# Miniprotein binders against Pyridoxal reductase, chloroplastic (PLR1): the designs that were tried, part 6

Target 1, 350 residues: Pyridoxal reductase, chloroplastic (PLR1), of Arabidopsis thaliana (Mouse-ear cress) (q56y42)
Amino acid sequence: CSNNTSNITTFKPLKLPLFWPWQKVKMGPLSVSPMGFGTWAWGNQLLWGYQTSMDDQLQQAFELALENGINLFDTADSYGTGRLNGQSERLLGKFIKESQGLKGKQNEVVVATKFAAYPWRLTSGQFVNACRASLDRLQIDQLGIGQLHWSTASYAPLQELVLWDGLVQMYEKGLVRAVGVSNYGPQQLVKIHDYLKTRGVPLCSAQVQFSLLSMGKEQLEIKSICDELGIRLISYSPLGLGMLTGKYSSSKLPTGPRSLLFRQILPGLEPLLLALSEIAKKRGKTMPQVAINWCICKGTVPIPGIKSVRHVEDNLGALGWKLTNDEQLQLEYAAKESPKSMIQNIFQTR

## First folded at step 22 (miniprotein)

Design x1 (from w1 with V28L S32A)
Fold by ESMFold2, last read:
Parts: C-alpha cells; structure tokens; sequence
Structure x1 (fold): chain B 350 residues (1-350), chain A 93 residues (1-93)
C-alpha cells in the first residue's frame, strides 16, 4: 500500500507482491504455489536425523506452510530408511487427513510423489501397483503428480518403455492428474515428452538438481528444453544440501555423511557465499531466502526441505519479492567464479 | 597417490542391496574412465549390510580429488533416493 492519500480518495488500490504464494503458477493442468516443500527428510534416520518423536513438529511445520499459501508437497515411495520405509508418504498423508485448515478442501493440495525405477518393476502393471501402494500410504484417492523417479537408461534401457507405459496407465485410470519425471537429462526428457504427448498424457514437470551450485551446461540445457516444451522445472536441493545457508564452515560442519562433502566443497564456495551474504544484507533477507528466490526468478519451482517450523518460517521469506536482474547476474557470476560446485545425482541421465 | 573409501549400506531388502552393488560398480567404471584413475573394489553382503571397499589410485592429485568428490556425491544421492542408511570412511595415503 501507498502512503499517498487525499480528500478525493482514502487509499490507492493494492498490487500483489511478486512471487505471491496465493497467486499460483501453472504446472500442466495444475496450479501450484511458486515454491513447494520436499519431504525427503521425513523418515531418513542417518542423513537427516529423523526420529518419530519429531512428528508433532513436522505436523506444525506442514500446517504453517499450508496456512501461508503453499500447496505443493513432494515425496517418494522410497523415502524412509530401514523399518521406516515409506514413512515420508505416511506422514504427509496423515498431516493432510488431520489438517483442520484443509477440512473439506484436501483436494487443493497438490501431492507429488515419485515411483522408484527398481529393476524388479518389470511390467507396466507393477508400476501402476506402485502408484496404488503410494495412494494407500498417503490415504488419498488421486495424486496431483505421479513421477518416474529416474530413468533406467543407464542400467536397464529396455525396461524404460515399460515404465513410461505405466505412467500412461496411471493417468488413464485416474490415479494421477498429471505425470512428471525426475533426474531426466536432456535426451531422455525430449523422448518421454514426445512419447506422452502423442498419447494425450500431460508431462507437467521435470525435477532435477538446480541451484546456484548446480547450473552447469547440462542443467541449463534441461531448463531450456523445459521452457520450450512447456514443462515446469522443479528445483530440488535449492540450498545445495545446506551449503548455501551460511550456517557451515570448515570448523562447523553438519553431522553425518554430509560432513565429507562439505569438507570437500565448502572451501571452494567463498565467492558465491560472499555474494549471497552481501545481497541478503542489502535486501534484509537471509542467504537461504536469496538462494531460493533466485530459483524462482529462473522460472523454476524450488522444493526446499521441511524439517521444522523455523525452516518453514525462513523459507517462506523467499516469497513476496524479487531479485533484480543485476543481483541475479552477480550471483551467477560469483557461482561461476567459485572453484567448486555440486555434482549431479547418480541417476541423472544424458 | 592412493585414496581408500569404505562404504557400508544397510537395508532389510536384499534386492535393494544387490541393486546398490550394481549401481556402485557402474559408477566406479564411469569414475575410472572420466578421471583416468585406477579403481579396485571389493564388495561383501552380510547380515543386511553391504560393505564396499574402494581403492582409487592415480598420478594426478587433482584428478584423484575430483574422483573422490564424484564418488561422495553419488553415494549420498543414491542413499537419499533409495532410502538407505549409509556410512562412509575415507583414508588417504
């Protein structure tokens, strides 16, 4: 709102903030918030320290995200370690079902899950059955987005068409509103797009590692293909597994296996981390908020992790404003000048 | 120069452990080719654990560190994507 008032009028009309979470963006036939949340930490015991005693805190974080206009939540049938296999989907389903804020409107939440391309999923019917198992764990009748978690081209190239047919059947049976892929490189992305298009199945999203630490030539090529083909890029690991938070240094490493990566990579990120810190201070924001905002500026939908109410509060601050073009270029230049970056997921194909 | 990496992966599903073993073998072949390093691997599956001992050798220290970085990233993302608990231990000579 403006301070400019007069005797003729008492106020000027409002203009919505940029990246406003209630002003949704298109993802195929779906409308989603400009940022979503990922749930890979829900049930991951060693890497992320999950314990079932945390469930109330996670539920509060989910409710806060929902109350602030977030409607996209990403999970997978493989999320959860050991005895907690499938726990991420179970928790998300529980929180949706128990939510007082969603009573009578649970279908406004876009649930995106992923089906692992295990070598023992050999028929399209088995792949459809994986989707039904996910729906059972989630306790919902239909997914927003059913995603093939990775391509089998690198280890079982003949299996891939079977899994693509499984996605078609999921859609035709009404189990999903749209389909997506994760970890697809440029060549496989074009191929599955063409395959699904001729069958009338909406490929709404491609989910890849995309961030200020993961924007090399291949990732930019994937982004360009998504833009040309009308596929929404979902950015996973927008904070580089925590490397872009400003929380860690050589003397303050995360617990668990991430410490090994941070020890290798963090010393080479100084130009980027300094640029993030400068812009964050200039804008009155945090470094995570700047890094996530950058992903949104690129036309992607980032899905930072959700582990606590504090994480949701901070990440929501990435919305409602926009980096200038000069600030975006400053960050990109600093990232290119940094000697280190993240390496792609084992499952990303060419 | 030589780097030794021990990776321990746990899962209640032996099919998942066998799939992980196959993925690691393929990844190590890619690493050896991409960075021009020699890779030796020993894999043992016992009691719901997959123990993988990797030895990476090369004359170029930069290539050796890049190979290690690729190995670490790919093991961690594999563990995330497959829902597997993993431990990693590194020893340099």
Amino acid sequence: as target 1 above (350 residues)
Amino acid sequence: SKIRVEIVVESDDPRLLRFIAMLIKRMLEEIAKKYGVKVEVEIEEKDGKLRIRVEIEGDNPEALEKALEMLLFRILYMAIELGADVEIRIERE
Scores: ipSAE 0.839, ipTM 0.929, lowest interface PAE 0.7, mean pLDDT 90
Fold by ESMFold2, fold request of step 24:
Structure x1 (fold): chain B 350 residues (1-350), chain A 93 residues (1-93)
Amino acid sequence: as target 1 above (350 residues)
Amino acid sequence: SKIRVEIVVESDDPRLLRFIAMLIKRMLEEIAKKYGVKVEVEIEEKDGKLRIRVEIEGDNPEALEKALEMLLFRILYMAIELGADVEIRIERE
């Protein structure tokens, strides 16, 4: 035996880059890349301009992410507009199934999906069936993370306990490896954590809007609760729907309904955008890379969207390095000095 | 002064349109209370489209702009989360 080498030499180990994608982080029982990708644009026709002619590029972008160590992909049963309802899950499932690099290893991808808290999902069994429908659209046997997409506390508080029991049943039936929530504010986050703990189900993740444009008192409180309770915060909209990219200005707006919001907000972001640009230039990075790196520095796992190969190439450059504490403080100060910021999702509770 | 907002939402599921109408109504009540503005709303569902016409009125221009910003953010995130196509048109007086 021992046919592999004839000489053994001690080498000084190579230092691994910070936030390197093969250096996974814990999310409950799962190991995930320090950044994931969101798929909300996949099937969204008016807001993001999805057309089926884009599917080949999306597939190539998915493969590029995998080849570079990304294993976390976030979707939802509601993603896809009009006749394309559920299209995001169908595309993700197709790309996983068709991936050459994943043959026999599909379980190495952590699929995180979300189940909409529709008012017509009235029993825990109906909620479990929503999970089974997601598994069917994805063409996989088990999710990495099953997430309750939002709390019903503000419009149907009695329904919420039914949906929480549905999450417990999904976990007990082995349909999901882990359970998470999205859009839970500080009070509801503690409540569901305590409920799930009494049911023997760990809460692995909480997904909220968290970025240099969404780091106010309430979001920082959610982050603190996550840190205290061992819940991984997943940051959605880490680029503020594109406002932090440096791609847009008052004279170069995105198409569709975002243009109205950008017109209102972008003029008030100049201190932050200048600080992002300055740090990006000094580090040899892009503004999106700096903004995403900041989210990772805060101990969150950001999930920027996937729309193109170039988009993924740029976002991957957020990995392999770390902002200094001084650079983080500079960005945070510039954000606080900016007159505008993002406003929270309608679904985020107290 | 006054800001008029027209929101058109499309969906093949009338239950989703009714849920969206409920969410927008609650959102407008919150906005009116938070910014001290007067809000009037007309909602019509026809042919798989929900058309919402909103008038926001107040004496403070800053409060009107903040109300508009909150409305826009919440409509866009609602549309993302629910997978709904949305069009928004704004007219100021």
Scores: ipSAE 0.844, ipTM 0.932, lowest interface PAE 0.6, mean pLDDT 90
Fold by ESMFold2, last read:
Structure x1 (fold): chain B 350 residues (1-350), chain A 93 residues (1-93)
Amino acid sequence: as target 1 above (350 residues)
Amino acid sequence: SKIRVEIVVESDDPRLLRFIAMLIKRMLEEIAKKYGVKVEVEIEEKDGKLRIRVEIEGDNPEALEKALEMLLFRILYMAIELGADVEIRIERE
């Protein structure tokens, strides 16, 4: 059950394919790298410690990802705290515009952004205007993917159809190449898929928390629906906010509000963390690389965050190899035996 | 036994603070029902800050800690998704 690609003189698809960045995967009408990057840390001051002095390193990290074949970058109009609201999109747009490697071909990057379902976005025209504002911050003429950031079904169900119509209009006006959703549970996912299908608008992606810490019945049901309907699942928090990195313990917690959560959850993850460590050592990989590779093995496109060049270098090592089926099962059983796991995002619906 | 949680959220948009307050109230109702704990909440908006003081009370210490875990997790993801700065302080008795 081993893979060996070192003796091949000409490239051909292998019987047991590897996850090289040039082996793009389908996401509706788009072709994306098997891993993307999330930009939620860009402009987040207290949770992630963002300061503008970090922008040069973030730009270098963006360039490194791009140079290594990553073409999917995920952001949102809400990213950036306080006076830095929208900063994530502004930085991504700046980096795309200033990239030496993208001169004359900025359209080869697939920008996925998300539009917050704020209660004051009450008309489809307002939602379309949110998309135009994102395009302005990004300094691009068209998004790869325009995503509804969460469903309003649990608190404003009448608003939701208005926002769905807004997605249709974004597509019809050519503002986005495809549409997607984030934090949609199984029931709402089927409903929006049917709504968009009858209007000729393909739902290319569904983005949810999916990881070795977030693979319960509901998340697996979402994945099954995505597989059946031809929707690509995008895995956010593939490292469990850092819990799967192996760099933290009860005596070495992250700074900021995450420390409170890590203190509660991390001690209950020992079986999974040991299995990750064992497989990482056996394969000559890091624990983050194993955890991200697992997401790719499940047919999802994970989007780990970009905070530094070092983190991007490490995450790129999740590509180019594949966990065996036995290794995947070992990790999954260790996760099930762990007393703790991640709890779903407040915004995920049924 | 009781757990007291103070959550401070900062934003220059008062509409966002109002939305966050609504989300936290709904979250606390869900937590109370799910874990069978008593939840009391006091919310104050002042100077671009939303201060939420939560008291979680119950006789089952395991249920109380699970309620806290859900609260912490959901506040952090809410802060990520909405781009909000959050500070959290916890006291146990």
Scores: ipSAE 0.855, ipTM 0.935, lowest interface PAE 0.6, mean pLDDT 90
Fold by ESMFold2, fold request of step 24:
Structure x1 (fold): chain B 350 residues (1-350), chain A 93 residues (1-93)
Amino acid sequence: as target 1 above (350 residues)
Amino acid sequence: SKIRVEIVVESDDPRLLRFIAMLIKRMLEEIAKKYGVKVEVEIEEKDGKLRIRVEIEGDNPEALEKALEMLLFRILYMAIELGADVEIRIERE
C-alpha cells in the first residue's frame, strides 16, 4: 500500500519569514514591495547635493530597483528646489517612460506622490488640479497613491475639509487608485479615516517619520492606529537623514544644512550606533541594512532615499533576511539609552 | 546666555515666503513654551529672500541647546517638505 498525499505534491522548500521583494504586502487595494524608495533627493540642491549630472546614475538606480522587484516609489509635487521645483516627479516619470522592463506594464509600478497643502490651495478643484499637474509631470494617467502632504488643522482648519474633498474627487475621477496622508498625528488620522470610509475612498497609507531614531510614544500610537484600521504605515527617513549609516561622525559631517543637525545629534547616538554596528558585523550586513530591516520587522514599509546605484545596491541588502527578536530588542533598548533622537516634522499634527 | 540663529530662504513666490514666516513664528512660540526660553524674532523680505533672525535666551544651557535642536529639525524638514533651499547660521554667546 503505497500512499501519496496532495500536500506532498505541492511541497515547497521551507519558507523563512524573509522580506523578499516578491512577497508583496497589502496597502489598501494595492500590493507593494516590503521596501520602497523615496525620491526627495531628486532635485534637492542644498540638502542632498543634487546636480543634473547625476541623472544617468539615478536612472540606473531606478532600473536596478525594478529588476529586484521593488514597485513602490514615493515623490511629491514640491520636490526640487529653486528652478528645479517639480524635478523629482519629472525624473521619475522619465525613468518610468524610458524603462525597457516596464514597456507595456507601467501600471505595475506604484507611484505615490504628495500634494502640498499650500494655504493658496483653497478649493477642492484647485487640489484636483494639483493632482493633474503631477500626472502631467510624471507622464502617467493614474497614480497608485495620491497623498495629502500634511494637515492644515493647526493653521487653516476650514481648508482641511476642502482638501479632503479634493482627495475624494481625485479618486472618483480615476486619477488615483487610492489615497494616503503624510504627517498626520493620531487624532487627525482617525478623523480622515472616518471621513474617507463613509465616502467609499480607500485610505491605504499613512506616511510618517518612523525609525530607530523616531519611535517615541506618539509614533507608536500612530502605528497602533494604522494596525487597527488597516492602514499601512510608510516609514520616511528610516536612516535618520543619514545619521544611522555609520558614514558620519563629529569630524566627518555631510555637506549643507544637515551638518548643523548632525553636529547636534550624532554625539548622543553612540549606544544606538554601536548596537547597529555590532549587529551589522555579526550578520555580515551594513548598518543601513540593519536599520531598514528593523522598520520592515515593525510592519512598516520604509522608503529610503536614492542618490546612486551603489546606494540602491546597499539598500536592497536589507531584504532577504530578518533580525531576530533579541536583535530587535537590543536595537530598541540602545535607542532608548541614547540621549538623542530625532524630533518630529514641523507638519506632524496631533 | 543667548543663541542667535539666522535663517535665509529663497523663493520667487512671495506666498511661500509668507507661509514660511508664519510657520517659523508659530514654531518659535511653541519652542519658547516647551523649554521655558525667551525668543525674539525679526523677519525681513528683500529681493526674493526671507531673512529670519532669531534670538533664544535663557539661564539653563541645556534648555537652550534643546530649543536650538528642535528649531534645526523643524527648519530642515520644512525645507524638505516645501522644496526650499535654506541657509542657517548659528552664533552662541
Scores: ipSAE 0.830, ipTM 0.924, lowest interface PAE 0.7, mean pLDDT 89

Design x1 (from w1 with V28L S32A)
Fold by OpenDDE base, last read:
Structure x1 (fold): chain B 350 residues (1-350), chain A 93 residues (1-93)
Amino acid sequence: as target 1 above (350 residues)
Amino acid sequence: SKIRVEIVVESDDPRLLRFIAMLIKRMLEEIAKKYGVKVEVEIEEKDGKLRIRVEIEGDNPEALEKALEMLLFRILYMAIELGADVEIRIERE
């Protein structure tokens, strides 16, 4: 009895890539996925109830993102609450190092970290040391993108020039492949661009709050300036901290400080949430996928936050399709009809 | 109508607490000017806790609600960007 063990070569269905290589976005010298992931929830006890027991789940979420061609991960040196300060960078560095998928290809991952403009970072050398401390936590020799986390122009304009010189020194020392900023308004963005340009440092990215909840005249002006200057706009909070997910309502609030805010804002988002739900149903997509896809259609790179495999799966579904112009206009109209919107970050400059 | 907001921030770094106190004061000055509301602020720092008590007062209920919304958004993003542990309580009179 010859047991012909039929080698059923289980053809793993060739998972078609969610995006093609030519759909990668140029960000200075870097080529990134059309979406990145934000890691601000990693080590955040206040908003997410972070516990170290979640690290395995975060690692699985990171691996799933890599397997689907995501190569942009946003973090900051300030991420992680209290004693967990810098935990986001520590976790990201651990996951990059331990990744089986990245064996010998760790440099394909673009780490974009942000250096806090703390009042005690008074010298360019101290700001360069913040970059070194991030490299140590990340366990890498070079960052993809070193970002100034916010401008100090509104309260400490003399410090801002010192921080800009710190960015120049980071680039000249090869500690970062590219330089970016976060929370810059139109006028301040032009000033830093010109400052860096005269020193041979290209400004490659600007990160701002950009979503269907944050698409005002200011965001459109920032986008226009970014396009003119060859700066890539990164959109943070594309889901409005979860308001655009449809998961929450006046009767189903998140835990912690977000409950107060969401109780106040969600009733005034009904037209926008309805339009998101209708388009999502029509497209066979989720509301988060539609909201993220809108950010991509507007020519930004969204960085939705991840905290589980399920969030990665849901966010990945924003790729491989596009909203029509009419669907975009419908969402934008519904957003304008909504009496509530997100307020700009306190760190956002003019 | 009056809205009371209590903000409690915990940190082992007193420099961070002082920075947060400065940021919240600036937020409140902008809110008062933008919405034409009266804002009173008490700040206490003790034992690694920053306690901020805010009273927002005004004759226009819509202006008070918009002022509160602006405060809540700005505190929430400040807490995210600084990695701060922040508790917020709201009372309405």
Scores: ipSAE 0.833, ipTM 0.930, lowest interface PAE 0.7, mean pLDDT 92
Fold by ESMFold2, last read:
Structure x1 (fold): chain B 350 residues (1-350), chain A 93 residues (1-93)
Amino acid sequence: as target 1 above (350 residues)
Amino acid sequence: SKIRVEIVVESDDPRLLRFIAMLIKRMLEEIAKKYGVKVEVEIEEKDGKLRIRVEIEGDNPEALEKALEMLLFRILYMAIELGADVEIRIERE
């Protein structure tokens, strides 16, 4: 076959780093896939519609993620509502133990869990016991990452150092390979980093709401601090509780309490949703895949949820490609043009 | 203008309900300061349920809607983080 010599153009090949699952990223002493999965829906009856009849599909979804090179799974000791409190950890532990894909190599999964900073957790020993309870529910001997779920600086400032000491003790006792924090703002993040560094404890991650709907000045400051200090930012709610999926509109709201929020916010997201849709169509991708890919492009590790095999199949499509710099800027500009955005979790500190 | 919000939270752990009540009171104080709105709150705990009745009042309709948005975001994330089932009802006057 011959080239068309009458209209020859030259181009420079596009050199982009790709986000293949086997291209692990550093998270302290750990190597994790560039995307993980959150298990916050597992046991959440009202917001996510969990029913125990879903457990076989959740197992299949977990195994599909493993087969495609995902090794990071995030949970928390508070996940699960009502009588299902702690159910997320129980299910993750069950799926790890029963997984055909691991075949006796269950320790290769990086489990990240979070310990609630309840005001009745008043001693470092109580915090260590919360970690032991999580290990029991998970049926594993050691966590990859033990995370303080939020700072107590806003409501019980005297408690905070007790919980930090609890993280140190978890590490020293070998219960966790590394520690992390969630919902820490810029000032508290620097403080805990310095505290842990002088004690030789690896602060490997900071988990905050980070997405095309949550990238204001404070979130960018947190990201900058993470980059400077060698802390990996884990992006939670990368899809804005579902607002970035393209699944909903003013006439097609989710069920439950989210409907009230979507009614308030979704109409103000049109510029961003159109830009997401345009890029998704151009690239042969879905809007969730574009939104998650953007988080990865920023050097964060997003943890979208696992609810079904279909959701995992879709989210895995966020891997193996990269938005161009122009596409990233287009999305960021569209987000800036949108009159609405996400508001931070009450637990995020200064 | 006024917006009335009723929040119902269920838990079989009364410590969690008291913690949630404290968090909601604190978030309402922050909302009132941030958006320049007046907030009245009544809290009742009975039979494993926490009922919070909130009135948000302000002269600026935009500030009032922003206050509602912040309240909704923070209640939902609080419910996710604490593993609590929540129901929310809104009435605008």
Scores: ipSAE 0.814, ipTM 0.918, lowest interface PAE 0.7, mean pLDDT 89
Fold by ESMFold2, look of step 22:
Structure x1 (fold): chain B 350 residues (1-350), chain A 93 residues (1-93)
Amino acid sequence: as target 1 above (350 residues)
Amino acid sequence: SKIRVEIVVESDDPRLLRFIAMLIKRMLEEIAKKYGVKVEVEIEEKDGKLRIRVEIEGDNPEALEKALEMLLFRILYMAIELGADVEIRIERE
């Protein structure tokens, strides 16, 4: 949304779809950069090591993303652990408000948040109140996208229609520009689409685990449904919780609980990691840049995490180029040859 | 063969702890059915902590490791989605 001349990466729009940040993509009534950023790490103390002393660096990383044309930021009302519950939304709101690059243009940022489908959210009014609480933490008047964080069909099917009505009310009250869902499988996705369509509410996005480690038949079916129904797929965990970065090995594991999972899975990823490394070297890119570019090539909008200026600089390098069809097939073949992959999120439905 | 897993979750909201306990019980039932393993679980809630002790038992070592993988993935994503601090300890016999 900020369209300024820059000496770093400034080109007039090209006719080719090279995934430049100014080549926005449609997400319902919204226009978003071809990659966004996730803010899950903001307030997560044990899994990601968040400390409030990091806030200045996070702000700088946020500003760098804006300066390079990124306008989509994903958060959730559940993000932040312990006493930092809601901290991700509070930080995002603070950074938007304090941004010099957004002065007078704060509404050009597309904020996507998610509302947890807790079993004690029993009425549509309670769900609407969760949205109002998010707006308060964010210090904004309207969300770009209000998302139902997961379906309750597997454990509380009667609650689900109440939450769907809550999304309708959020839209009707002007609290969101559009609605989305997260962790919806093929069957539930069609159902909520039909429900919202009859009520004139734009279902703009479906957010699921989609990556070279999570591209099985069900995930491809979700993508196909999204394409048919005009829903933009948002890819979360495009780097497989860090497994696709090339940063880790059997002798170099991440700190904390991820190490247990990486010990189980990384040895089975060698064909995919070698293919990523080969293509990254050939193109003068990093393995994360290749993995993220692949998600964009599939017509999804990936939301890698945002933790530092260096992290944002690297992820921005996923833009401005495109994997060839042969390179995409090489990666997909290597993923299928790998004996391990990521397992579906507990919350993803049928 | 047995694998013991201890999961510790801390929260000021006892409703969140009860929800997490329900999710973990449902995970374990699905894992037991899918991999043909025996699962025993003990859950203790005290002083804002939920302590879940899981014992996974079976004759097939591959089935045990796949059951552990599924449990680990689902615990980590649950912790991410709910914004929960989780500690996990594993002991093999």
Scores: ipSAE 0.835, ipTM 0.928, lowest interface PAE 0.7, mean pLDDT 90
Fold by OpenDDE base, fold request of step 24:
Structure x1 (fold): chain B 350 residues (1-350), chain A 93 residues (1-93)
Amino acid sequence: as target 1 above (350 residues)
Amino acid sequence: SKIRVEIVVESDDPRLLRFIAMLIKRMLEEIAKKYGVKVEVEIEEKDGKLRIRVEIEGDNPEALEKALEMLLFRILYMAIELGADVEIRIERE
């Protein structure tokens, strides 16, 4: 009796590399790419020196992102400096409209805009009107995500409730498919979630500063709460305004106001920058790609800023692979050894 | 040791300038408390320009540098989020 032990070769299914753009992530009722793009630079003269002559370059960057399956674009009604206020939304709306001719990849573009909590937005109706003004600039009938740009709890708590009612009204009017928040701390995030939930409004996203520069106790707590509440964490500034790019050093500072900040911070970031560089080299990736991939590995949706086709290409290279757990821990260790300059945004609540 | 910071914000909206001034004051109060530094602030609004002069004083050089870092970081993010044009100058004594 020959016991033919059939070696059942368990074909471990070739787990396709995680984080392909087509591997959509849930964000409430929406399905988004595992990375989005931030458009804060569009119309920003201060940090980028935006000029209208750059619009064609921005369009090409947008189209390349879209063609590569990116469907999440973050903007705000406040983006654009001075007289260019709302320029980011105008450009995004133009590019979406002009890209509809790009055949077949009807990946529904998810526009996630943020409505500024300006002190003069005193009524829910005024806040709904801000949403309508964003829709007008975007040339669309409905937003993917309408976001409260920051909480006023720390300085104008009475205004905050009015703005929350504004979010409810935006959703009830069908102006937004879902609502989100930015710069909410863990306690305030729970409060708004409960407020919206009791009114049948899905809080789908929380946007916070989350990066290898901003991975402290608070970010971890926000992430935990987001996971518990079914909220998707969007990580803004995954590259720390460019500090994590490896393009800058104490001898090679950026121009403008960032030079001052980078002069202060970069010397202390040496352990983190070294770890990023080593892992990047080992992976055949760039330091930005590693830093963005880390944000995805942490279960966030990063929204790196795009300024050119090259920035899109660089950022897209953060997808289709995953850092090992050991590489993640190495980066996190190096980040902890770096000065704990987890400088929270002024708008970040508790 | 003293660090002087001059912040200039330009906007056609005086409401935005007043809001930025309030935010910067709040930042400075938090910085002073967090790092144990003395902060003096002068604020002028004229001709669509907000000028804020800050003096940060303390005996611990590391606390001063951290205070400055926090200030710069918060101003930059504030400027991004508000779409403000901001110039910053730093002098050290």
Scores: ipSAE 0.816, ipTM 0.926, lowest interface PAE 0.7, mean pLDDT 91

